# Ledger of designs, part 1: miniprotein binders against q9bqp7

Scores and structures below are computed, not measured.

Target 1, 240 residues: q9bqp7
Amino acid sequence: VPQNWFPIFNPERSDKPNASDPSVPLKIPLQRNVIPSVTRVLQQTMTKQQVFLLERWKQRMILELGEDGFKEYTSNVFLQGKRFHEALESILSPQETLKERDENLLKSGYIESVQHILKDVSGVRALESAVQHETLNYIGLLDCVAEYQGKLCVIDWKTSEKPKPFIQSTFDNPLQVVAYMGAMNHDTNYSFQVQCGLIVVAYKDGSPAHPHFMDAELCSQYWTKWLLRLEEYTEKKKNQ
Structure headers, positions and changes below count from the first letter of each chain, unless a header shows other numbers.
F, E and O are the ipSAE of ESMFold2-Fast, ESMFold2 and OpenDDE, as the mean of both directions, binder to target and target to binder. V2 is 0.75 times the mean of E and O plus 0.25 times the DockQ between their complexes.
[cut] marks letters that were taken out.

## First folded at step 1 (miniprotein)

Design a1
Fold by ESMFold2-Fast, scan of step 2:
Structure a1 (fold): chain B 240 residues (1-240), chain A 80 residues (1-80)
Amino acid sequence: as target 1 above (240 residues)
Amino acid sequence: SPELRKRIDELMNKIRELADQLRKMGNPEAAEEVELLLFEAEWLIYEFDETGDPKLIEEAKKILQEIRDLVEKMKRELES
């Protein structure tokens, strides 16, 4: 159990839309400061087993592609992920100017992969928006907050190249989602409550994306694990 | 499926115990290799439970077989 336990959900908030909610999705810019980001906390507190697994994957890829080939591969994966997120923001935004974005970005295999998921997404409330947990002192930039099959979710979009079986953030993806959720639920810039998460893994070849839905109970379980990672990060900083 | 999952978990726990013994007896690299493969298999099984994609479970079975081979190797090394 974490020493500085704090609840993920805010009992004073509702997940229902109200007349005061903006009609355009919120996009609060992430401000640089000394407060750690979710990504930094997770990267700095990887278990030794996660580090070994990542290093084993790296060694296999270098053996297959060579050093320069591996560098090119990882750069391309990063660029494709960035373009995928830009395309999704454009698609989910109600603004006409964003919908007129580069046609090539909207026609990738990754976008084809998520079409069936997007049909179940509505009521977008935030896109590429900053969150800060005012009490636990961490920040993040979430991808999307919207209703998925009628439930308000923090949605995290991931790209995966079949048949590669794992990526660095695979075990930490649920922690990332609940960290954003807990921050948003206690961030005064937001007025609503999120109780569910959704991790969507899109595939380069256009194969149907896999949705990993996280209900409130599962989110609470991962929240406890996130608090342990945050505690570990804080202790490491204190002792440096 | 609950009974099958229990048997898989029991196997995984036994593998962790043998890896821990090997680590204490001076072969931490072999113990780490076993743990790495176990985490790969756990991730694939998790993904299979969520998606139902049969390719994921087949890949997990291959990794579990590699783990079984390493467990047998560790057992022989502990006896030596």
Scores: ipSAE 0.000, ipTM 0.215, lowest interface PAE 10.5, mean pLDDT 77
ESMFold2 (binder alone), alone request of step 1: mean pLDDT 78; pTM 0.676

Design c1 (at its last look DockQ between E and O 0.24; V2 from the best seeds 0.00; counts 0 for: pae E 11.5 > 1.5, pTM E .547 < .8, unsure alone 65.011 < 70)
Fold by ESMFold2-Fast, scan of step 2:
Structure c1 (fold): chain B 240 residues (1-240), chain A 81 residues (1-81)
Amino acid sequence: as target 1 above (240 residues)
Amino acid sequence: SKKEVYIWFEGDSPEELREVIERLVEKAEELGAKVYIEVEGDEVLIFVEGLSEEIKRKLAEKAKEIAEKYGVKVYIEVEKS
């Protein structure tokens, strides 16, 4: 159990639309500061199994591609992920005109992969938007907040070369989602409450994306694990 | 050292084994175990920690039964320390 427990949900907020909600999705820019990001906390507190699997993958890829080939591969993966997020932001923005959309990105296998998920997404409230937990002192940049099958979710878009049909295969992604959720629920820049999460893993070959829906109870369970990771990060920072 | 169970399925897509793997994982997590899943092509590797010796044995036996039912290969290693 975490030493400093804090609730994920805000009892003063509702998931229902209200008159203060903007007609355009929120896009608050992430400001650089000394407060740790969600991704930084998670990277600095990886489990031994996560480190082992990542190191095994790196060594195998270096053996197959060489050092230069590995660097090129990882750069391409990063660029493809960035382009995928840009395409999704464009598709989901109600204020976006078609004239600036990249046809090559809209035709990608990743976009084909998520089509069946996108048909169930509506009511977009935030896109590529910064969140800050004012009490727990961490920040993040979430991908999307929208209704998925009628439920308001923090949605995280992932690309993968390997199948990820199980939520456990996504390792820290559930923690990332609930960290954003808890921050948004307590961030004064937002007025609504999110109680559900969705991790969508898209594939380059266009095979159907795997959605990992997280209901309120599951989010609460991962929230406790996130608080432990945040506590571990804070302790390591004090210990140098 | 920690005691762990490693379960590896071959020959079927992870999608075809999803429901059964999810039931095994759910039961392990209900018992307080930590579960990790690595998927590579048609292979699934499951790491489970925090189980008693009795439960590890039962989990291994259930994995073998599932492999026989679906006609897939399974490799199981139980670490004892």
Scores: ipSAE 0.022, ipTM 0.530, lowest interface PAE 6.3, mean pLDDT 81
Fold by OpenDDE base, look of step 3:
Structure c1 (fold): chain B 240 residues (1-240), chain A 81 residues (1-81)
Amino acid sequence: as target 1 above (240 residues)
Amino acid sequence: SKKEVYIWFEGDSPEELREVIERLVEKAEELGAKVYIEVEGDEVLIFVEGLSEEIKRKLAEKAKEIAEKYGVKVYIEVEKS
C-alpha cells in the first residue's frame, strides 16, 4: 500500500465536458524543470524481471545485428515512432490546421494499422499536451485525450514490430497512462477529468492495431502501482 | 532473495499459443500471482511474480501440464537470487 496515497480522480471536477468544447485541442508546452517525468520515474524503477527481459532482448539483437546494426535498428525504431506520432497529431488535429499534411507521413504501415481505431475516436480534447501533478511532483507529455467509443480516454499510441495482444505485454504503458490521467485530473490547466485509458499498439506491417481499453476500475488498480513506483523513485533519489 | 520463475512457450505462432497463455494467466490469478507476458516471434515469455515459492512452483507445474495438453514446447527457468 502506498504511504502517500492520492486519488486518481478529482471529485471537484465534473465528468461532463462543459458545453464549451474547445474547438481546438489543448497543446500545453512541456516546461523544462527539475520535476521528474513519468517516463523517468518508470525507467528508474523497473523491476528485476523487466530489466532481465530488456537485457535478454538486447543481447539477442546484438548477436543478430551486431553492435552497430543494433544502434541503427534502435535509431530507426525511434524515428518511426516519432513520425507515427507526428502523423497522428496531424490526423487528429482540426482540419483548419491540416493545410500542411505531409502526405508522406500518412503512408506508413502504422497509420494503416490504426485506421479501425481512428474510426472510433472523436471529441479530441488534447494533443501532445503537458500535464503536471503539483502535489505528487511529476510531469508528463500525453499523446491524446479523446473519446473512444463514446468514453473520454487518455490515449497512448505505441509502435511495435511484435504482436501485443494482451495488456500485460505492454509492461509499464498502463502505468504511464494512469500517471497522465491522475496528473491531468488535478492539473489546473484542464477543466475536465478522464476516467478511462486506452493503449493502442500499432504494427509496422499494417495489421490491425490492438486496443487495450482501461476502465475506471482497472485504472484505479494501476494507479496504486504507479504510486508505489513514484515512492520508490523518491526514496532512491533521497539516498543518492 | 525471491526466486523468479520464467516460462517460455514455443509454437508455430503466438496466436496458436493464445489459449495456452490465457489458461496459465487464469491459474496465476486464481493463485494471486502476477503475470507479465512478452511475445517474441514464435516464443511467448511469461514472468511470474508470486507471493511465495510455493505459488511459483505450482504455476510452473501447471505450465508444464498446459503445454503437454496443447502439444506446445515449454521451458521453465528459475532464477536463483
Scores: ipSAE 0.013, ipTM 0.344, lowest interface PAE 7.6, mean pLDDT 80
Fold by ESMFold2, look of step 3:
Structure c1 (fold): chain B 240 residues (1-240), chain A 81 residues (1-81)
Amino acid sequence: as target 1 above (240 residues)
Amino acid sequence: SKKEVYIWFEGDSPEELREVIERLVEKAEELGAKVYIEVEGDEVLIFVEGLSEEIKRKLAEKAKEIAEKYGVKVYIEVEKS
């Protein structure tokens, strides 16, 4: 039970877009500020279990690859993720660069992995767009807002080297999605709101990606958990 | 929620790690503890709560016995009381 509750949905907004020219997805720029990002909040409020798992994984990787090998490995993983997000933004942009400049971005197992998901995605409203919750004072950069199987969703794209068949195996990703959703729903840069979420986990070998759909009820459950994490972060910052 | 035990195992064999998990979970539940499990890579983390100091010690000794029996590495951390 959060001490400072705030609703995830805005009753003054509809989840259906206005018919006035939604043909170009929104891309609100992210700006440098002192307001914490969603990912910083989540990183700074990791459980003891998560911290121990990450530390042990790091030590094993360093033992197997050496320190330089580990740095190279993590750099390559970061680059693959960046390229994946760039490719998806290009694919989902209605008019931009589908031609030859995107060939090298489109040639990856991750893109093959999500093809069956992309067939069900339409009505793109936002891509790589900043969100800010003015009242709760946090920011984020969401990947995509689009319809998935007819439902308007905040969609988060993730790469993984290990299968993630259950939403519980995506760890903090549901909190990330609902935090973006809540911020967007109360951000004056957006005229509509979203009540559903989707996490898509793509695989390097091209295996079919796992979609994890979150209806409004599930989003509300995770929203409560997000508020607790945000409160925890705020308390830690006051004590530093 | 406090005075917790963290146990994790490291091994190459999924079958042996499953056996280790099952036997440790069995013991923890016998002792009245709530058990949570996370698996990442070749490591298994077991988080246990609701234990007295004596039960924490018994569980830690059992985890060491199980790890030795199956030839896996184990790391145990018990929070101060």
Scores: ipSAE 0.000, ipTM 0.224, lowest interface PAE 11.5, mean pLDDT 77
ESMFold2 (binder alone), alone request of step 1: mean pLDDT 61; pTM 0.475
ESMFold2 (binder alone), look of step 3: mean pLDDT 65; pTM 0.546

Design c2
Fold by ESMFold2-Fast, scan of step 2:
Structure c2 (fold): chain B 240 residues (1-240), chain A 81 residues (1-81)
Amino acid sequence: as target 1 above (240 residues)
Amino acid sequence: SKKEVFILFEGDSPEELREVIERLVEKAEELGAKVEIEVEGDEVWIYVEGLSEEIKRKLAEKAKEIAEKYGVKVLIEVEKS
């Protein structure tokens, strides 16, 4: 194998459960000093198309809400997303007991939206857990690693106000998922291998969430694109 | 590729166009293109990168056919990027 080849999957690892796997999902804390995060790399290497879409969206929202209204709106969207992730972590954690605040979060439209997906999720191995690719020098915080319909997946929970029925509607989310996958597969804090991804887009009005499953072949295709974004980031950082 | 195509469909219900849009996207990806879709109420934006000029023309013709069949508006822009 060439030294300059960076595979997403680790040939020395198995995707099957083994006796050394912890019974409680892993939750490695994220610690960052100088190593770039997956989200930072993606934000700093957006395509002209993505920049255009983001700017068009901002222009429309500012026109509708005003500058102060836009700031309040984006802050609220961020907070709702954070609460949604906290609720899912609570639901999927085998040792966690629902608190009063978590019970109130379970009544949100976003949680209602994902109920049919959660029925197919089991065997949780990691929740809100830090990953680091030791060779490629990037870090991330993944949402969940669990079996979805019998396949071990990196699962990323997303909230959206706009319908996202196509994986192509999720922008860089597939790249984010495979970046976490490749990091986890090469992180010494983990002993198992993940070969599949799942992006779940939840809706505020409780409309059924859209699951976007990524098999091993699709993950490999997105991994190649992620490596190009990482290379672009590294080159841009040298020139800043 | 430095080339990109923007396709906008405008109609009353994006869900009614789902199967046809999926077929268009699948065809573009089979040809090696990157596709991104954004839905905004009655608008569906499709962004396609990595296609040759000949294939862009064929994709544009297919998009027009879809628009005519479903009675929706379509705007297609092809640019070097």
Scores: ipSAE 0.000, ipTM 0.307, lowest interface PAE 11.4, mean pLDDT 77
ESMFold2 (binder alone), alone request of step 1: mean pLDDT 74; pTM 0.681

Design c3 (at its last look DockQ between E and O 0.14; V2 from the best seeds 0.00; counts 0 for: pae E 12.0 > 1.5, pTM E .461 < .8, unsure alone 59.569 < 70, placed apart)
Fold by ESMFold2-Fast, scan of step 2:
Structure c3 (fold): chain B 240 residues (1-240), chain A 81 residues (1-81)
Amino acid sequence: as target 1 above (240 residues)
Amino acid sequence: SKKTVRIEFRGDSPELLRWVIEYLVFLAEELGAKVTIEVEGDTVRITVEGLSEEIKRELAELAKYIAEEYGVKVEIRVEKS
């Protein structure tokens, strides 16, 4: 990565931090400020191709559902995603009384979809937690940091109605994951190093979720692309 | 469906060729389209089987986008297969 002077991994951090203290997963609140979020950077630097694809999807949905039906559909998709993330945070959080969990949140098809993935998830270190890259000046709210099949990962939970068996069909999701990873690796609120990513695409009908594992090399490749998007965002800001 | 649509265009841009290939993979996944891509130098030939009104609309929008952004000539032909 010779053109990348801002490395995704922190050379001063251990790849295997063994803290003796049994810590509850970190949940640092996101503080809104003038520093851009990962999602804002990605949304404001979409390629012409991504804008075209989004517009075509929107037009197909409006033709199928009507204008009001489209608004209802998008509201429902947003709400289902929010509920899915809330359920996962509840499942992965340490709790003394299982009765305190909302049983209805645990019964969705999306939760059924991810059961086989959850069996391989352990050692949760962060849930719904804020990250900030001190040097590159961006923030984010990551879903989860945990071990997947023995590898510490930034895990991003996605919902989809259509199958997404290839990482290419998840678009900017790899960029989002590595942006969170790079931020966490350089955020003084965290003491560990993450080198892997995992995008989990869950399905409404309960069909098995597709895991997209990203090793250190793949993360480094997407990190370079994320830095280009961040640079593009900065340039667009100068012209406003 | 016995209808087949063939799209052919010529472009010297590696970015255009990459985008078209990525879009067709996306189209196959999202719409269940049966799409075949053949690349020969700077010429891309796209064959779509099982033509539906939805696929026809998406191919027309793709052709329009390519023509407008890259200034290339796009030919769409409906063939019996």
Scores: ipSAE 0.013, ipTM 0.447, lowest interface PAE 7.9, mean pLDDT 77
Fold by OpenDDE base, look of step 3:
Structure c3 (fold): chain B 240 residues (1-240), chain A 81 residues (1-81)
Amino acid sequence: as target 1 above (240 residues)
Amino acid sequence: SKKTVRIEFRGDSPELLRWVIEYLVFLAEELGAKVTIEVEGDTVRITVEGLSEEIKRELAELAKYIAEEYGVKVEIRVEKS
């Protein structure tokens, strides 16, 4: 049990957005500060076993591709992910901002992969927006807040070259999502709260993306695990 | 005789179990393992082949850790093939 328990949901916020759906999704800039990001917390609190397996995978990839080949591979994966997020932001943004759709960004297997998910996405409230949990002292940049099948979710988009999520993104993704939810639910820049999460794994070959819906119960379970990771991070930083 | 690691998962949360399985399968395959998944009722059995004994052990330990952390029951069997 976390020593410093804090609720994921804010009882002072209504689940129903005020009827004024903002015509424009929120895009709060991430401020450069000394506050750790969700990603940093998760990376610094990986288990020895996780680190070992990642290092073994890296060594194998270097053996197969060479050092330069592995660097190129990693750079390409990162670039593809970035372009995918940029394309999604463009797609999910209001039409007035769409005039500069780089048609080249939309011509990807990843975009094709998520088309069936995008049909169920509506009511976009935030895109590439910073969240801060003032009490728990962490920050993050969430991809999207929108309704998925009529449920308001924090949506996190992931890319995979294989019909499986990448190591760097998959296992801690639910923790990342709930961390963003908890931060948003207590961030004064947001007037609403979210109770659900959605992880979407898009595939390079255009095969149908896998949606991983997280209900309020599952989010609460992962929230407890997130709090433990955050405590571990905080303890490690005090001992440095 | 190539030792095979069989990992059996049982859990009350299908979504959580899915993530654990997908992650382990991913790790094993990235390491060049052949992974077989068998589903029998509420039990998922993962068989991992083609890895060194050391790596198989580490995967099994990781699986156990993850399962325990997420409240999923795990049974690990090392079979001699």
Scores: ipSAE 0.017, ipTM 0.329, lowest interface PAE 7.3, mean pLDDT 80
Fold by ESMFold2, look of step 3:
Structure c3 (fold): chain B 240 residues (1-240), chain A 81 residues (1-81)
Amino acid sequence: as target 1 above (240 residues)
Amino acid sequence: SKKTVRIEFRGDSPELLRWVIEYLVFLAEELGAKVTIEVEGDTVRITVEGLSEEIKRELAELAKYIAEEYGVKVEIRVEKS
């Protein structure tokens, strides 16, 4: 049980935005802070076992590809993820700039992979938008807030490549989503809240993406785990 | 017939055993394998289908390393379905 428990939902808010809100999604800029990001907290609280297995996988990849080959592989995976997020932001933007965008940016296996998911996404409220939890002292940059099959979600887009194991994937994906949810729900830049999460895993070959819906109960379970990771991070910071 | 990999886990540390199982299942699913989990007493059996030879080598090496370093008993079987 976390010693300093805090609720993920804000009883002062609803999940229905003001009807007079503008039609463009929010994009709150990330500001320089002394407080940690979600990603930093998760990276610095990985278990010794997670770190060890990741390093073993890394060494096997280096043995197979060489040092330069591994560096190029990891750089390519990062660039593919970045282009995927950029393409999704462009696709989900309410402005009709798609005809004026480079078709090469919009054509990829990952984009083909998510087409079935995108048809169920509507009511985009935020894209690539900063969140801050003032009470718990962390920040993040969420990918998307939109309705998925009628439920308002924080949506996180992930890429997956086969058969080469990834190095950026961890057990922590649901923790990232709920951390963004909690921050958004207690961030004064947002007038509404979100109670659900969605993780979408897209595939390089265009195979249908897998959606992983997280209802409020599941989000609350992962929220407790996130609070424990944040406590661990804070304790390590005090000892360092 | 297609080949499957059955991985059996036993250990004295339920938290470490859980972590190992969750990590291996996560990796297998990220690589596109189908995973079936059975629990029988203190033994957890994971059946993995759709493995390439590369995936089989990776899982076997991870399981062997974990057994050597963390005191978790892991047996890997390649079976014809």
Scores: ipSAE 0.000, ipTM 0.187, lowest interface PAE 12.0, mean pLDDT 73
ESMFold2 (binder alone), alone request of step 1: mean pLDDT 59; pTM 0.425
ESMFold2 (binder alone), look of step 3: mean pLDDT 60; pTM 0.438

Design c4
Fold by ESMFold2-Fast, scan of step 2:
Structure c4 (fold): chain B 240 residues (1-240), chain A 85 residues (1-85)
Amino acid sequence: as target 1 above (240 residues)
Amino acid sequence: SKKTVRIEFRGDSPEELREVIERLVEKAEELGAKVEIEVEWYDGFYEVTITVEGLSEEIKRKLAEKAKEIAEKYGVKVEIRVEKS
């Protein structure tokens, strides 16, 4: 079966922890190269519906805030997301290197939002770490790999102003998660197997974050869709 | 190779789209097609994506025509995408 040629899971890897596994989370730096990132592939292969909705959203916001107000709004959203990720890295790292920088953010609504999820997170193995699929030639920077409720997951942290109670509401986030998973499972810098994903949507007002858990079967289904997006990207690149 | 037909409807509420969805799913099943439904709330609208897989490309074309007919009847927007696997 042709679909077995590019599996998401590596049959040569164990999902059980090894005594020689590092005591501190891995943080491999992302290197600039010609290999496309997960984000670039997804951005360059958006559906016509996603493009339409994004343009409609931009027009509405510009009408409400003005052009300068819209630029300020989008800059603030980006900075809030960045600070949220920095705070989570500080909280989940056994090294205390970032705690002082994010002191005020540790009291933010976003961090309050994720408290109930963080209680179920342990065994952190990677934070803000680069992954590369050596055969399929793509790269990414994942947020976190840790055990959630006893299952090793690729965890993606998201901030949202609006509630996202359904996984479908997270757009391409499931594809991003499985792309990182497949890359890590085939990256020689890592020795373990990840079979589950978790998308966590945090809210600024401190409302409880929505966790979207993805089991191995669901990850395999999204992996097939990711491979189609990667193929579409490769074909578009050949024609440009 | 096979073709997948994606049919996307947009409306103000899921109730307004319920009848459209039900009629299309019924037609797809009559034609022997397998149907997957995804629902999303975005920007004050409900978006429903119906992904249909059938054994025949003729069935996929008939379903696309029926989707346009149903959308026109109920005054909802529809976008149909035929993707090659």
Scores: ipSAE 0.000, ipTM 0.089, lowest interface PAE 18.5, mean pLDDT 73
ESMFold2 (binder alone), alone request of step 1: mean pLDDT 73; pTM 0.658

Design l1
Fold by ESMFold2-Fast, scan of step 2:
Structure l1 (fold): chain B 240 residues (1-240), chain A 80 residues (1-80)
Amino acid sequence: as target 1 above (240 residues)
Amino acid sequence: SPELKERIYELLEKIEELALELRKMGNPEAAEKVLELAYEAWLLMFEFEETGDPKLIEEAKKILQEIRDLVEKMKRELES
C-alpha cells in the first residue's frame, strides 16, 4: 500500500465537453527540468523479474545478431515506433490534408493495422501533449486523448513486430497510461476528466491491431501500482 | 519441439489476459503472482533456446500448469 496515496480522479472535473474547451487538440510542449518523467520512473523501478528477463532477452539477441546487429535492430524498432506516432498525430490532426493522410497510411503496415481502431476514435482533445502532476511531481508526454467508442480515453499507441504482443513490454504499459491520466486530471493546463485508458498494439505485418481497454475500476487498480513505483523511485533518489 | 514451443507462447499470452481478469475481480496479489510465474516460464524458454535441453520445456510446462491451477483457485474463491 503506498504511504502517500493520492486519488487518480479529480472530483472538480467532468468528462463531458465544456463550451470553453478548445476546438483544436491541445499540444502542450514538454519542458525538461529536474521533475522525473513517467518513463524514467518506470525504467528506474523495474522489478527484479523484469530486469532478469530483459537481460536474458538482450543476451539472446546479441548471441544471434552480434552487438552491431542488436544495436541496428533496436534502432530500427525505435524509428518504426517514432514514425508510427508521427503518422497517427498527422492523421488525427484536424488540419491535415487528405493527400498527406493517404501517404502516411501507405507507408506502414502499422498504420494499416490500426485502421479499424481509428474508425472508433473521435473527439480528439490532445495529441503529443505534456502532462504534469503538480502534487506528485512527475511529468509525461501522452500520445492521444480522444473518445474511443464514446468514452474519453488516454490512448497509448504501441508497435509489435510479432502477431503476439511481447509480454514484458506490455506489463508497464497500463502503469504508463494511468500515470498520464492522473497527471492530466490534476494539470491546470487541462479542464476535463479522463477515466478510461486504451492501449493499442499495432502489428508490422498489417494484421488487425489489438485494443486493450481499461475502464475506471481497472485504471484505479493500476494507479495504486503506479503510486508504489513512484514511491520506490523517490526513495531510491533520496538514498543516492 | 517447435510445436510445443509455440503452444507455450500461446499459454503465456492467455496468462496475461487471466492476470488482467484477476485484477478486475479485485485480486491484484494473485495477478502479480501469476505474472511472476509467467516470467519464470519465459526465462526457461530462453534457456531452452540457448541449450536445447528438453527438460527446460518440461519445467516451463509445470510452471504454466501451476499458473492455471492458481488462477482457477482464485476465481473459485472470489465467486464463493
Scores: ipSAE 0.005, ipTM 0.199, lowest interface PAE 10.8, mean pLDDT 77
ESMFold2 (binder alone), alone request of step 1: mean pLDDT 78; pTM 0.708

Design l2
Fold by ESMFold2-Fast, scan of step 2:
Structure l2 (fold): chain B 240 residues (1-240), chain A 80 residues (1-80)
Amino acid sequence: as target 1 above (240 residues)
Amino acid sequence: SPELEERILELAYEIWLLMFELEKMGNPEAAKRVYELLEKAEELALEFRKTGDPKLIEEAKKILQEIRDLVEKMKRELES
């Protein structure tokens, strides 16, 4: 699927707030259906090399921690990531009661890590919200859409532990961001245009998070790569 | 050979893990060099799959040797 037939940006939309935009951030629920998610497409189209890398990372961790230790480690990493996203949704929500309910979560090292980034985030338009590209036939659940340093971004929050970084954070993060962006820009549930991405890597020890900003040109480059992955996924499904 | 291609993939994985460890330990220049060599090895492996050109085998061997030498240097630095 050529990029010119399915552009990432929608010429009918502006990145400026509209009078019709809701005052509270959108949170469209993700519905289960036959349409593949961004995550599923990326996982099913990993190269043999990427599969080897992930498998050997697992083997190394098992060697270091043991079978049960590895399971506990991955479970804890998953739980911490989930709680980090819940805390960020609470912090960025305009509702005071949500922030109070998650008070213990708000004091984690990961939240401390992102404080500097959060000071530059404003104008939140969507949180934990479903996107669908009906024409290209994929869905996703994005973390956040907000202005970062004055530019409207799809923001993806990642956690990293020193010295054991998440391998998944290095593989397909930019593809994930642009896939959500392209879907949102063509989803009737949304009225605005997003042209920038931001990947924020937060650290467990509270060290300052690293922001990886993606301008419109970089997003367009990764969009082309995402379309190739989506095409590969579609072809694999036909060759059942 | 198909065996050489598999060897390149196996070595690339092991070096990639070492690169992550060196990045976290504060040796980013060594990690960058390994990354550059890995990219070249991957490109040669892909080209060899398509063409079967024996010259690509010789180029891959040189890259494998550079990678091995760099890995040995990195191991010594980690042990020190």
Scores: ipSAE 0.000, ipTM 0.191, lowest interface PAE 11.5, mean pLDDT 75
ESMFold2 (binder alone), alone request of step 1: mean pLDDT 70; pTM 0.550

